# VHH binders against b3qqe0, part 42

Target 1, 332 residues: b3qqe0
Amino acid sequence: MKINLDRTSSGFCIGVQGTIHVAEEKLNQSGELYCLGDVVHNEVEVKRLEALGMETIDIPAFEELRDAEVLIRAHGEPPSTYETARRNNLAITDTTCPVVAKLQKTAKMLHQLGYQVIIYGKKIHPEVIGINGQCNDEGVVIKHPDLSDEAEIAPLDLGRKTALISQTTMDVPGFYELKKNLEKLFAEHGHRNPGTKSGEWMAVRDIDITSEKTGGRAMPELVYKDTICRQVSSRNGKLRDFALANDCIVFAAGRKSSNGQVLYSICKDANPHSYFIEDVDEIQPEWFVGENGKPVESVGICGATSTPMWLLEKVANYIGKTFGDDSGNPDA
Key: E = the ipSAE of ESMFold2; O = the ipSAE of OpenDDE; V2 = 0.75 times the mean of E and O plus 0.25 times the DockQ between their complexes.

## First folded at step 14 (VHH; framework vhh_8dlx_2)

Design u05 (at its last look DockQ between E and O 0.81; V2 from the best seeds 0.00; counts 0 for: pae E 2.3 > 2)
Fold by ESMFold2, look of step 14:
Structure u05 (fold): chain B 332 residues (1-332), chain A 118 residues (1-118)
Amino acid sequence: as target 1 above (332 residues)
Amino acid sequence: EVQLVESGGGVVQPGRSLRLSCAASGFTFDDYAMHWVRQAPGKGLEWIGNIYWSGSTFYNPSLKSLVTISRDDSTNTLYLQMNSLRAEDTAIYYCARVNIEGDEFDYWGKGTLVTVSS
């Protein structure tokens, strides 16, 4: 029986995996590391790293901490966090994921160019706090794309040149609905990009830098950049293909994982012989018997964004040794 | 303090429609994506779909044509409309909240039983 492990569409995103690897390296070297907030939303993985010497701290504890090493997790921190670290003589290991780091720099650049920055996001979310810190906390945070919350839109200056960006984890349809409604709102106020129909905003990549340098055209007044990370959402199609390519699927995740339940529903739709487990003790022998009464020819193993790769490897090894064709008799 | 209370379950005949409600309290409802999940007798959890604060919905591909999720943020109420009910739709239906990070269910209700019979 062939065992196929999905290494590309299962497990933590590249930013979170990078953070975990750096934490492991530091812990292997020193045996001690503070982490500002949970390194990942997986209690098993957090406890594993804590057993190696990691201590999770909150903001109040961070503000009192002195002469220590602190890991900054993937969603990043505002400039004030780094200022506190410097003041308290803390050594920062910064694992802000590249997508978030680029977004912070984009927000800072737009703010420095004089744009009113609108952030599609949740005001209390740590990522938005970090992004808005780059805008000197002057960003306008909107979470209702239909502009129905008057308190969210009250700070808007409809006459200012304006840029729309997003928290990386927001929904794509909401971002574009917000863009459409902002285009309408600004155009109704009489503010439009020169030469555009219906007051369309320009993507940041479409800024005409040569026209600005030569003075022949006005800078784009109204711009946007879709900064939503697609690393997780792109997995849906790949996972469906993986499920179709195997006779049965063993999907490993925590039952409370919302991403796990969503991805499992995709597997189950594509391959009715898909089975959800949290660990190897839930695996049933009958899953590996095909319709003809013979062993299935292939088993696919996959999981959610919160499923560590080591767990998927554990599942693969268990199935191979317990139910597979693997011989325990090397002399045969 | 956080509460989710499902209602609207009961016994229905095959082919009929049913609308379930979930009353939410103790938190800022429009900060959260909300989900419907069901569990048939003797079976595991089955994700039905979700709805974001934006109104965007996503559905289990196997159920997409049979269900509709909506929310009313002014009354803190989540809805599940189910059409053309079948015996296999017999289950306990739960509404669930996803944490602020968007990756785990942190609260759900006691559920409401839907029985599709005769």
Scores: ipSAE 0.552, ipTM 0.864, lowest interface PAE 2.3, mean pLDDT 86
Fold by OpenDDE, look of step 14:
Structure u05 (fold): chain B 332 residues (1-332), chain A 118 residues (1-118)
Amino acid sequence: as target 1 above (332 residues)
Amino acid sequence: EVQLVESGGGVVQPGRSLRLSCAASGFTFDDYAMHWVRQAPGKGLEWIGNIYWSGSTFYNPSLKSLVTISRDDSTNTLYLQMNSLRAEDTAIYYCARVNIEGDEFDYWGKGTLVTVSS
C-alpha cells in the first residue's frame, strides 16, 4: 500500500503557514505572544498555539496594549495599526503574506501616482482594510462585478486615471467581469485609453508602476493588475487529479470548514472511495479494502486549506502503521 | 443576532421540483457567501453548493445538474432550486453562512426536512 500525501493542494496557504511558523517560534522563545485577530480558523491549531501562550486580541484591546509583542497576521494591517504599535511601544512581529505585502505596496504606489484605486473585494475584509489603508482609505471597494450596487460605485470619479486591483482571495471570473463593466462604464462617459477603440484598460506590472514613479515610462490612464492569488484558485483541479490518481482518498478537515466541504465534494466526485475525517479515530479498516477483497494499492491523504499539515502527516502515518505494509515511507 | 431560517421543505414525489428558502437576518447579507448543505439519515454532511457576494455560484459536481442556488439581497433570502428529485435526495437541508474570510461556516440554520417518497 502506497500512501501519498498531498503537500501541494492541501493545508494552509504559504502565507498562513508562515504566520503559524513564526508564531510558534516566538512562543517557544518567549512563552507569550499577542495576536491581532484570529490567526487561523482551525480550532485545533488555535488551541495548540494558545497552549503555547498565544493570546488573541481585538482592535480595542490592541489600542490599550502597552509594552508587548504583537503578531500581525497574513492578511496584513493598515498603516494605522503600525502607528498605534509605535505609540504604544509594541513590538510587531509582521507575518504579512508576501503576496499581500506586494499588493499593499502596489496599491500605495498607484495611489501616490494619482490613480483612483478600485479594489475588487469586501470592504470589511481585513486584507482590504490593509490595502485601502495604503491608499489613505480613498480606495473604491467594489464587491459586485456587475456594478449593481449604487453605493459602491457612487464614489467613482469616471474622469480620473484609475487602477483596478483585487483582493487576493477573490474569484478570477468576477474580477474580469468587473474589469469589463468598468471599461464600459468609463468609455460611456468618454474616458478611454488613447488608441483604444473600445476603451480597454491596460494590464500593468509592478515594473511599469515603478518605472512611472521613478520618471520612466508613463502608464496609461486606465489600468488593471490581476492581483488574485492563484495558489488558492488552482487547488480544485489539482485535488481532482490527486483524487483520480489514488485508489482511496482520506480527506481530513474540520466539519465546520466550508472549504473542506467543497474540496471533499470534488474528491468524492472524482473518486467515490473518498472519506471525510476530522481525526484518525474516524478511519475505518474497510476503506482500504478493494472490491476484490484485497488491500488497495494506493491511499491519498489530503485536506482543506485550514487543515494543518501535521494532521495530514499524522493521518498518513497512522494509516501506514495500521494498515500498510511496514515498507511505505510516505516521503518516498 | 444572526439568524438563518430555512423553509420550503416537505414531502414530494420523485421527479418533482422543490424550492427551498433561507431567510437571513442580523447581518449584512450581501457581504457573505452562503452555502447549502444537506444531511441524509445515517449519512454525513454533503455539500450542495454556494453563492458568493458577487453572485457567482459553485456546485457539488455530483449535484450540479439538479440544483440552482440564487440569492435576493433585497430580501436577504437564499434559495435552492432542486429539480428531478429522487429518493436519495431525502435529507435535512441547511443553509449556512461562511465567515468573512471564506473558509468556515460560522452560522447555520435549523434545517428543513425534504422527503422524497412515492
Scores: ipSAE 0.596, ipTM 0.894, lowest interface PAE 0.8, mean pLDDT 91
ESMFold2 (binder alone), look of step 14: mean pLDDT 85; pTM 0.851

Design u06 (at its last look DockQ between E and O 0.86; V2 from the best seeds 0.00; counts 0 for: pae E 3.1 > 2)
Fold by ESMFold2, look of step 14:
Structure u06 (fold): chain B 332 residues (1-332), chain A 118 residues (1-118)
Amino acid sequence: as target 1 above (332 residues)
Amino acid sequence: EVQLVESGGGVVQPGRSLRLSCAASGFTFDDYAMHWVRQAPGKGLEWIGNIYWSGSTFYNPSLKSLVTISRDDSTNTLYLQMNSLRAEDTAIYYCARVHPEGDEFDYWGKGTLVTVSS
């Protein structure tokens, strides 16, 4: 029986996996590490890292901390955090996700070029706080794509050159709904990109924004960049393919995991021989017997974005040891 | 206090339609993606679908043609429309809120029972 463990589409996103890996390496070396904010929203993982010597701190504690090592988690921090670190003689281990870091640079560049920056996102979210910090906190944060919240849109200057970006974890349909509504709003105010009859904004990837800094062609008045990360959302299709490629699926997640329930529904639709577990205790031997009464030829093991890889490995080892052909019996 | 209250359940004949409601209070409703989940007798949880604050919806592929989720942010109410009900749709139906930072249902209603029988 072949056991296939999904290492690419199960478990934490690339940014969070990288943060946890770096935290583990630092803790193995020094035994102490502060983390600014929860490294991951998973109590089991937080407690595991705390047992290795990690201490989670909030912003007030960070501002009073001196002469220590601090990890910056995947969603990044505003410039003021790095200023505080310098003032307080803190050693920063920065695990800001490359996608978030690129977004922060884009926001800063657009702001420096004189754009009114609109951020599709939640104003209180740490990622948005970091992005808006790059815009000197002058970014206009919009959460409602239909522009129905008058307080959100009140700060907009409809005559100003403007750029739309997004928090990386927002929904794609909402982003493009917001784009269309902003295009309409600005066009109704008489503001369109010069030389066009269209109210459409230009994608930043279709222009060389560095050319204005070098004396090249001027940037368009109204631009957007779809900065939503697809790493997690692309997992739906990959997981479906994985489920189809195996005779049965063992899916490991907490029952209260929303992502777990969503992804399991995809597995179950693709492969009716999919089984949900929280841990190895729940595994049933009849799952590994095919319709012909013979053992299944393959078992796929996968999980949610909150399922640690060590749990998936535990499941794989348990199945191989317990239901493998030999089961470890020296007489068999 | 966060509270989610489902209603609209009951006994219904196969082939009929039913609309469930979930009244939300104690939090800023339009900040949250909301979900419907059900549990048939003796079975595990089955995710039905969700709806974002933007109005975007996503569904369990096995149920996509049978259900529609909507929300009314002015009344803090989540809805589940179910069509062509089958005996296997007999379950307790829950609305659930996802934790603001991502991946757990942090509050659930008490559920509303739907029984599909003749």
Scores: ipSAE 0.440, ipTM 0.825, lowest interface PAE 3.1, mean pLDDT 86
Fold by OpenDDE, look of step 14:
Structure u06 (fold): chain B 332 residues (1-332), chain A 118 residues (1-118)
Amino acid sequence: as target 1 above (332 residues)
Amino acid sequence: EVQLVESGGGVVQPGRSLRLSCAASGFTFDDYAMHWVRQAPGKGLEWIGNIYWSGSTFYNPSLKSLVTISRDDSTNTLYLQMNSLRAEDTAIYYCARVHPEGDEFDYWGKGTLVTVSS
């Protein structure tokens, strides 16, 4: 019995994993660390880290904090957070996800180039707050791609050169819907990219932005950049493939996890021999017996985005020990 | 207080269609993704689908052809249209809210029973 652990499509995203890893290291060294906001939306993981000495603080507490070390989470922070840190003599451990960091830089550059920056996202989301902070809080945040929320679109200057970007965790269809509707809106008001009849916005790359910034080729007035993180958005397909590649799937997640339910449904659709568990005590021996009465050849272990990797490993180890031949290395 | 109230359940014959509603109150409805889940007798929870604030929908692949989820933010109502109902669709149907910053169901309705029987 080969046990395959999904390390790519399950568990925390790479950004969050990085944050957790750094937090653990710091805690192991100092025994104490402040974290601005919840490090992850997983209570078990947060408690674990708290037990190691992490203290989660909110913005008001952060503003009053002095002479301490503070962890910045994967979703990043606006410039104001760093200013506060400097003022208060706080040591910052910055674990901003590289994807988010790049996005922040992009937003900043676009803003510096004079673009009105439209951010597809949630205004209250920490990531968007950070991104918008790079735009001096002058970005226009839109959550409704159909432009149905008048309050969201009220600040739009339809005559201004404009760039559309996205929060990294937004949905791809919504982003492109928003793009389409913005194209229409701007065009109806007489603002179009030259040479375009329909007023299509143009996709720009980092190199294009950099070129304009450095005095190279000017970008069009109306542009967009798809800044949605594909690691998260592509999980469904990868998980399906993973489910197909194994005889049996053991899916570990909290029952209250919406993401868990979604992803499990994908697994189960792809592989009817998929089973949902919260912990190892739910595992049934009959799951690992094939139709021929012989043990299955392969067991895939996967989970939700909120499923800690240590839990998946625990499950894998349990299955290997209990039902597998002593030789099954889940990492082989 | 956050409330979700499902309605529209009942006894239906196989092959018929049914539309369920979920009335939301006590929160800004359009800020939340909403989900439909069901639980058949003696079975575990089955995810049906969801709809985001953007209107984007995702469905259980096994049910995709049979269900449509929509929302009316003006009335704070979530809908589940089910077509070509089968006996196996007999279940208690729940609407559930997902917090915009999290991935957990934080509120559920009490559910509405759908019985598909000839």
Scores: ipSAE 0.390, ipTM 0.815, lowest interface PAE 1.0, mean pLDDT 90
ESMFold2 (binder alone), look of step 14: mean pLDDT 83; pTM 0.834

Design u07 (at its last look DockQ between E and O 0.71; V2 from the best seeds 0.00; counts 0 for: pae E 2.7 > 2)
Fold by OpenDDE, look of step 14:
Structure u07 (fold): chain B 332 residues (1-332), chain A 118 residues (1-118)
Amino acid sequence: as target 1 above (332 residues)
Amino acid sequence: EVQLVESGGGVVQPGRSLRLSCAASGFTFDDYAMHWVRQAPGKGLEWIGNIYWTGSTFYNPSLKSLVTISRDDSTNTLYLQMNSLRAEDTAIYYCARVHIEGDEFDYWGKGTLVTVSS
């Protein structure tokens, strides 16, 4: 019985993993660390880290904090957070996800170039707050791609050169829907890229932005950049493939996890021999017996985005020990 | 007080259609993705699908062809249209909410029973 652990489409994203890793290291060294906001949307993991000495603080507490070390999460923070840190003599451990950091830089550059920056995203989301902070909080955040929310649209200057970007965890279809609707809206108001009858917005790359910034080729007035993280958006397909590649799937997640339910449904659709568990005590021996009465050849272990990797490993180890042949999990 | 109240359940014959409703109150409906989940007798929870505040819908692949989810934000109502009902669709159907910043079902309705029988 081969046990395969999904390390790519399950568990925390790479950014969050990095944050957790750094937090653990710091805690092991100092025994105490402040974290601005929840490090991850997983209570078990947060509690684990708190038990190690991490203290989660909110913005008001952060503003009053002095002479301490503070962890910045994967979502990133606006410039104001760093300013506060400097003022308060706080040591910052910055674990901003590289993808988010790049996005922040992009937003900043676009803003510096005079673009109205439209951010497809959630206004209250920490990532968007950070991105918008790079735009001096002058960005226009739109959550509804159909432009149905008048309050979201009200700040739009339809005559201004404009750049559309996205929160990294937004959906790709929604982004392009928004793009289309913005194209229409701007065109109806007489604002179009030259040479375009339909008023299409143009895709720009980092190199294009940099070129304009350095006095090179000017970008069009109406542009967009797809800044959605594909690692997160492609998880469904990868998970399906993973489910197909194994005889049996053990899916570990909290029952209350919406993402868990969604992803499990994908697994189960791809592989009817998929089973949902919260913990190892729910695992049944009959799951690992094939139709021929013989043990299955492969068991895939996967989980939701909120499922800690240590739990998946725990599950894998349990199955290997309990139902596997003494042959060590090569993927452990 | 947050409330989710499912309605529209009952006994239906195989092949028939049924529309369930979930009336939401006590919270900003537009800040939540709304989900339909069901539990058949003796079986575990099965996710049916969801609809986001954007109107985007996602479905259980196994049920996608048989269900349509919609929402009316003006009335704070969630709908589940089910077509070509089968005996295996007999279950208690629940609506549940997930906050835009959250990843968990933080509130559930009491459910409505759908029985598909000849």
Scores: ipSAE 0.260, ipTM 0.727, lowest interface PAE 1.2, mean pLDDT 90
Fold by ESMFold2, look of step 14:
Structure u07 (fold): chain B 332 residues (1-332), chain A 118 residues (1-118)
Amino acid sequence: as target 1 above (332 residues)
Amino acid sequence: EVQLVESGGGVVQPGRSLRLSCAASGFTFDDYAMHWVRQAPGKGLEWIGNIYWTGSTFYNPSLKSLVTISRDDSTNTLYLQMNSLRAEDTAIYYCARVHIEGDEFDYWGKGTLVTVSS
């Protein structure tokens, strides 16, 4: 019986994995580490790290903390967080995801060039708070692509040169719907890039922004950059293929995980021999017996975007030890 | 105080349609994607689908042709339309909110029981 562990479509994104790794290293060195906000949104993993000495703090507690070591999680923080850290003599271990860090730099550079920055995103989300902090909190945050929320668009100055960017986790169709509606709104106000009939905004890259900052080619007055991350959104198709490629699927996740429930529904649709567990004690031996009374030929092990890889490895080891046989694989 | 209150459940005959409602209060409803899940007697949770604040929907592939999720942001109400009900659709139906930063359902309704029986 072959045991296949899905390392490509299961588990934390690279940024969160990196944050957990750094937290573990710091805790092994000192036994103490403060983390500003939940390091991950997985209760088991947070409890595990807290047992190693991590303490999760909120912003008010952070502002009173002195002479301590604090981890900045993958979602990043606004500049004011780093100012507080300096004032309070805090040693910052910054694990801001490179994608988020680059987006913060992009927002800052656009603001410094005089652009009104529009952020497609949720105003209360920590990533957006960090991005807008780079714009001196002057960014216009819009979450309704149809511009139906008058309070969101009221701060817009339609005559000002303007750049649209996005929180990395927003939906792609919404971003382009917003872009189209902004193009119409600005054009109706008489503000268009030269040579455009419908008032199209120009797609720009970070290299284009850097070029203008250093005296190179200038960008048009109305620009956008699609900053949405696609790493997580590609998982549905890959997971379906994984489920089809195995005789039996063991899917490990917390039952309260929304992405776990979504991803399991995809596995179950693709392979009716899919079984949901939270841990190894839920595994039943009849899952691994084929129609002929012999073990199934393959077992796929996968999980949600919030399932730690160590849990998937634990499941794989348990199945191999408990239901594997010493007679070997007939195909070998 | 976050509240989610489901209604519209009851006993229905096979083949009929049923519309469930979820009244939301205590939070900005249109900040959130909302979900429907169900739990049949003695079984685990089954995800039905979700709807984003933009109106975009995604469904459990096995249920896609049988259900429709909608929302009315002016009344803070989430809806589940179910068609061609079968005995296996007997379950407690929950609406759920996902944490703004995370992956977990942070608030659930108490559920509404749907029993499909002749």
Scores: ipSAE 0.480, ipTM 0.831, lowest interface PAE 2.7, mean pLDDT 87
ESMFold2 (binder alone), look of step 14: mean pLDDT 83; pTM 0.834

## First folded at step 16 (VHH; framework vhh_8dlx_2)

Design v01 (at its last look DockQ between E and O 0.01; V2 from the best seeds 0.00; counts 0 for: pae E 2.4 > 2, placed apart)
Fold by OpenDDE, look of step 16:
Structure v01 (fold): chain B 332 residues (1-332), chain A 120 residues (1-120)
Amino acid sequence: as target 1 above (332 residues)
Amino acid sequence: EVQLVESGGGVVQPGRSLRLSCAASGFTFSDYAMHWVRQAPGKGLEWIGWIYRSGSTFYNPSLKSLVTISRDDSTNTLYLQMNSLRAEDTAIYYCARVHIEYTGDAFDIWGKGTLVTVSS
């Protein structure tokens, strides 16, 4: 029986890994650390960190907290969070993902330059809240790329300089669809970049934004920046392929993880011999027996974005030791 | 108090349709995406589908043809329409509120569930 561990499409992104790592380091040093919001939606991981001294706090608790150290998660926080921290004499351990940090900076700069900032994303998502905070909460958040939601597009000023950016975890096709539809919408309203007949928006590079601030060439009125993180955007398709490539799938995730449930459904649809677990104690021997009564040839181990890799490894090791050929079960 | 209460369950014959409701209270329902999940006897949790605050839906591929999720924000109610019910659809059905996080979405509030029994 071959055990295949998905190291590509499962587990924490680099940003979240960084957050966890820093949390561990701080906890090892001080034995106590507050985390603003849930670090991950995995109970096993949360319990591990809690055992190390981590305490998860919500916004109200954060506002009342004084003279303590608080971890900021990978998705970042709005400026107001930092202001509160300063006011309350909180030491901030900022683990904002570099990708998100750059995005926040970009949003801020665009806003300062007078652009209406359109954010492709989810309005209530912490990352979007942080990004929009850099825009004094004046950003226009759009989730439907076809512009079908009137409430989302109602705030749009079609005559204003406008920049399109994205939440890092959004889908690439949707972003470019949104771009296309915005181009059309603005063009129909008579707002186009000079020299463009089609009304195409122009890609902005970091250098372009800086140059405008320094008195360089004026930026186009209608611009976009693809700020989607490619590390996360391709995981769903890969997971399906992974599920198809194995006889049996063991999917590990937190039970409360909606992402986990969705991804599991994808696995199960691709491979009906997919099983959901939170930990190794839920694994059943019958999962690894084929229809012919023989052991399966391959078992794939995968998980959600909130599933730590060490847990996946634990699952893989457990299965290998317990159900693998090397388990000298004398009765085989 | 934030609360979800499922209703509409019961005993139904195979081939029939059933509509479940989930009443939300204690929070701004329109600001949240909602999910339906179910648990059959002796089986694990099965994800059915979700509906975003805008009304966009996504379903478990295995159930897509059999279920429709809708919402009425004016009454703070989530719905699950099930058609052509089978014995295998016997389960406790739960609605859950989604909390959006960087690492993905999470269920932060659950109902107590409503039992659906499909039997001839």
Scores: ipSAE 0.044, ipTM 0.598, lowest interface PAE 2.1, mean pLDDT 89
Fold by ESMFold2, look of step 16:
Structure v01 (fold): chain B 332 residues (1-332), chain A 120 residues (1-120)
Amino acid sequence: as target 1 above (332 residues)
Amino acid sequence: EVQLVESGGGVVQPGRSLRLSCAASGFTFSDYAMHWVRQAPGKGLEWIGWIYRSGSTFYNPSLKSLVTISRDDSTNTLYLQMNSLRAEDTAIYYCARVHIEYTGDAFDIWGKGTLVTVSS
């Protein structure tokens, strides 16, 4: 039985790697570190860091905390979090993913320029809460690109200059579907950029927004910026191919990880012999026996952007030693 | 208007140290994580590391012991300290506001680069 560990499309994305690394450095230096919310959506990794001295706190506990050091996780936080930290004399170790931090500044600058900011995203997601906080919570969050949810679009002012951005983890086709539908909706209201026959909105870059904010050339009234991170979206196709190439898939992730659930669904769709675990104690021997009663020929091991590689290696080693072809050293 | 300008490159002997600077202007420097990237002759881009708004750092594991990134928000300056330089560290060094793994803004702000040549 071959055991194939996916080292290229599984494991921490670079933003999470940075957060975990900084958390480890701070714990090594000080022996304690508060973290606002789960540092990563993987309980096994959270417990590992808590054993090193990290303490996960929620918003009520954060509001009461004084004179301490707090880590801000990769999702980022709204401005009110930093205001509370200043008031309470908290030392902030901010590991907001650079992509998210840049997006927060983009949203703030668009808001300051007077744009109605539309956020393609999930309203209760921490990243969106942080982005909308930059807009004084006045951003219009739309999750359904076809504009079918009247409650989502009711806050829109169709006469106002408007900018569309996205939560970094949304899907690209949905973003452009939303853009197209917004262009149509605004044009039907009589609002379009000058010189556009179709009412198309202008693609803008952060340098264009920065330039207007600092006294440069003004952008048109209707703009968009595709802020979706391609690092995460590129994993879907590779993972599907991996799942098709193995008889059985063991997918390791935290159950709180929305990326983990999405990636597991891709595995399960491609290979019905895919199994979700958080750790090795959930592995069942019957997963490795084919319908013919013989051991499967290959097992693929993979995980999410919030799954540490050391956990995937642990899973691979466990399966190899416990269910292997007995050609290795069983008492090692 | 919006600029990143690297300086401090040049020819150095192996084993020596060198500090590169990156002067930022036209944006609120303190609001951004900042990055160093290099490109050796005939090679692709290699990220070196980044520094968060908080001053914490994260490095390419293969370079961690050889480099230190720092920032001075009061002067809008990013630094790269390189120690024990080797011939393989010969490259054009760039500072950037964007990691080499793009979001939807593939042509955001990069510096023009500064050449470091490590030669005996």
Scores: ipSAE 0.450, ipTM 0.781, lowest interface PAE 2.4, mean pLDDT 87
ESMFold2 (binder alone), look of step 16: mean pLDDT 80; pTM 0.806

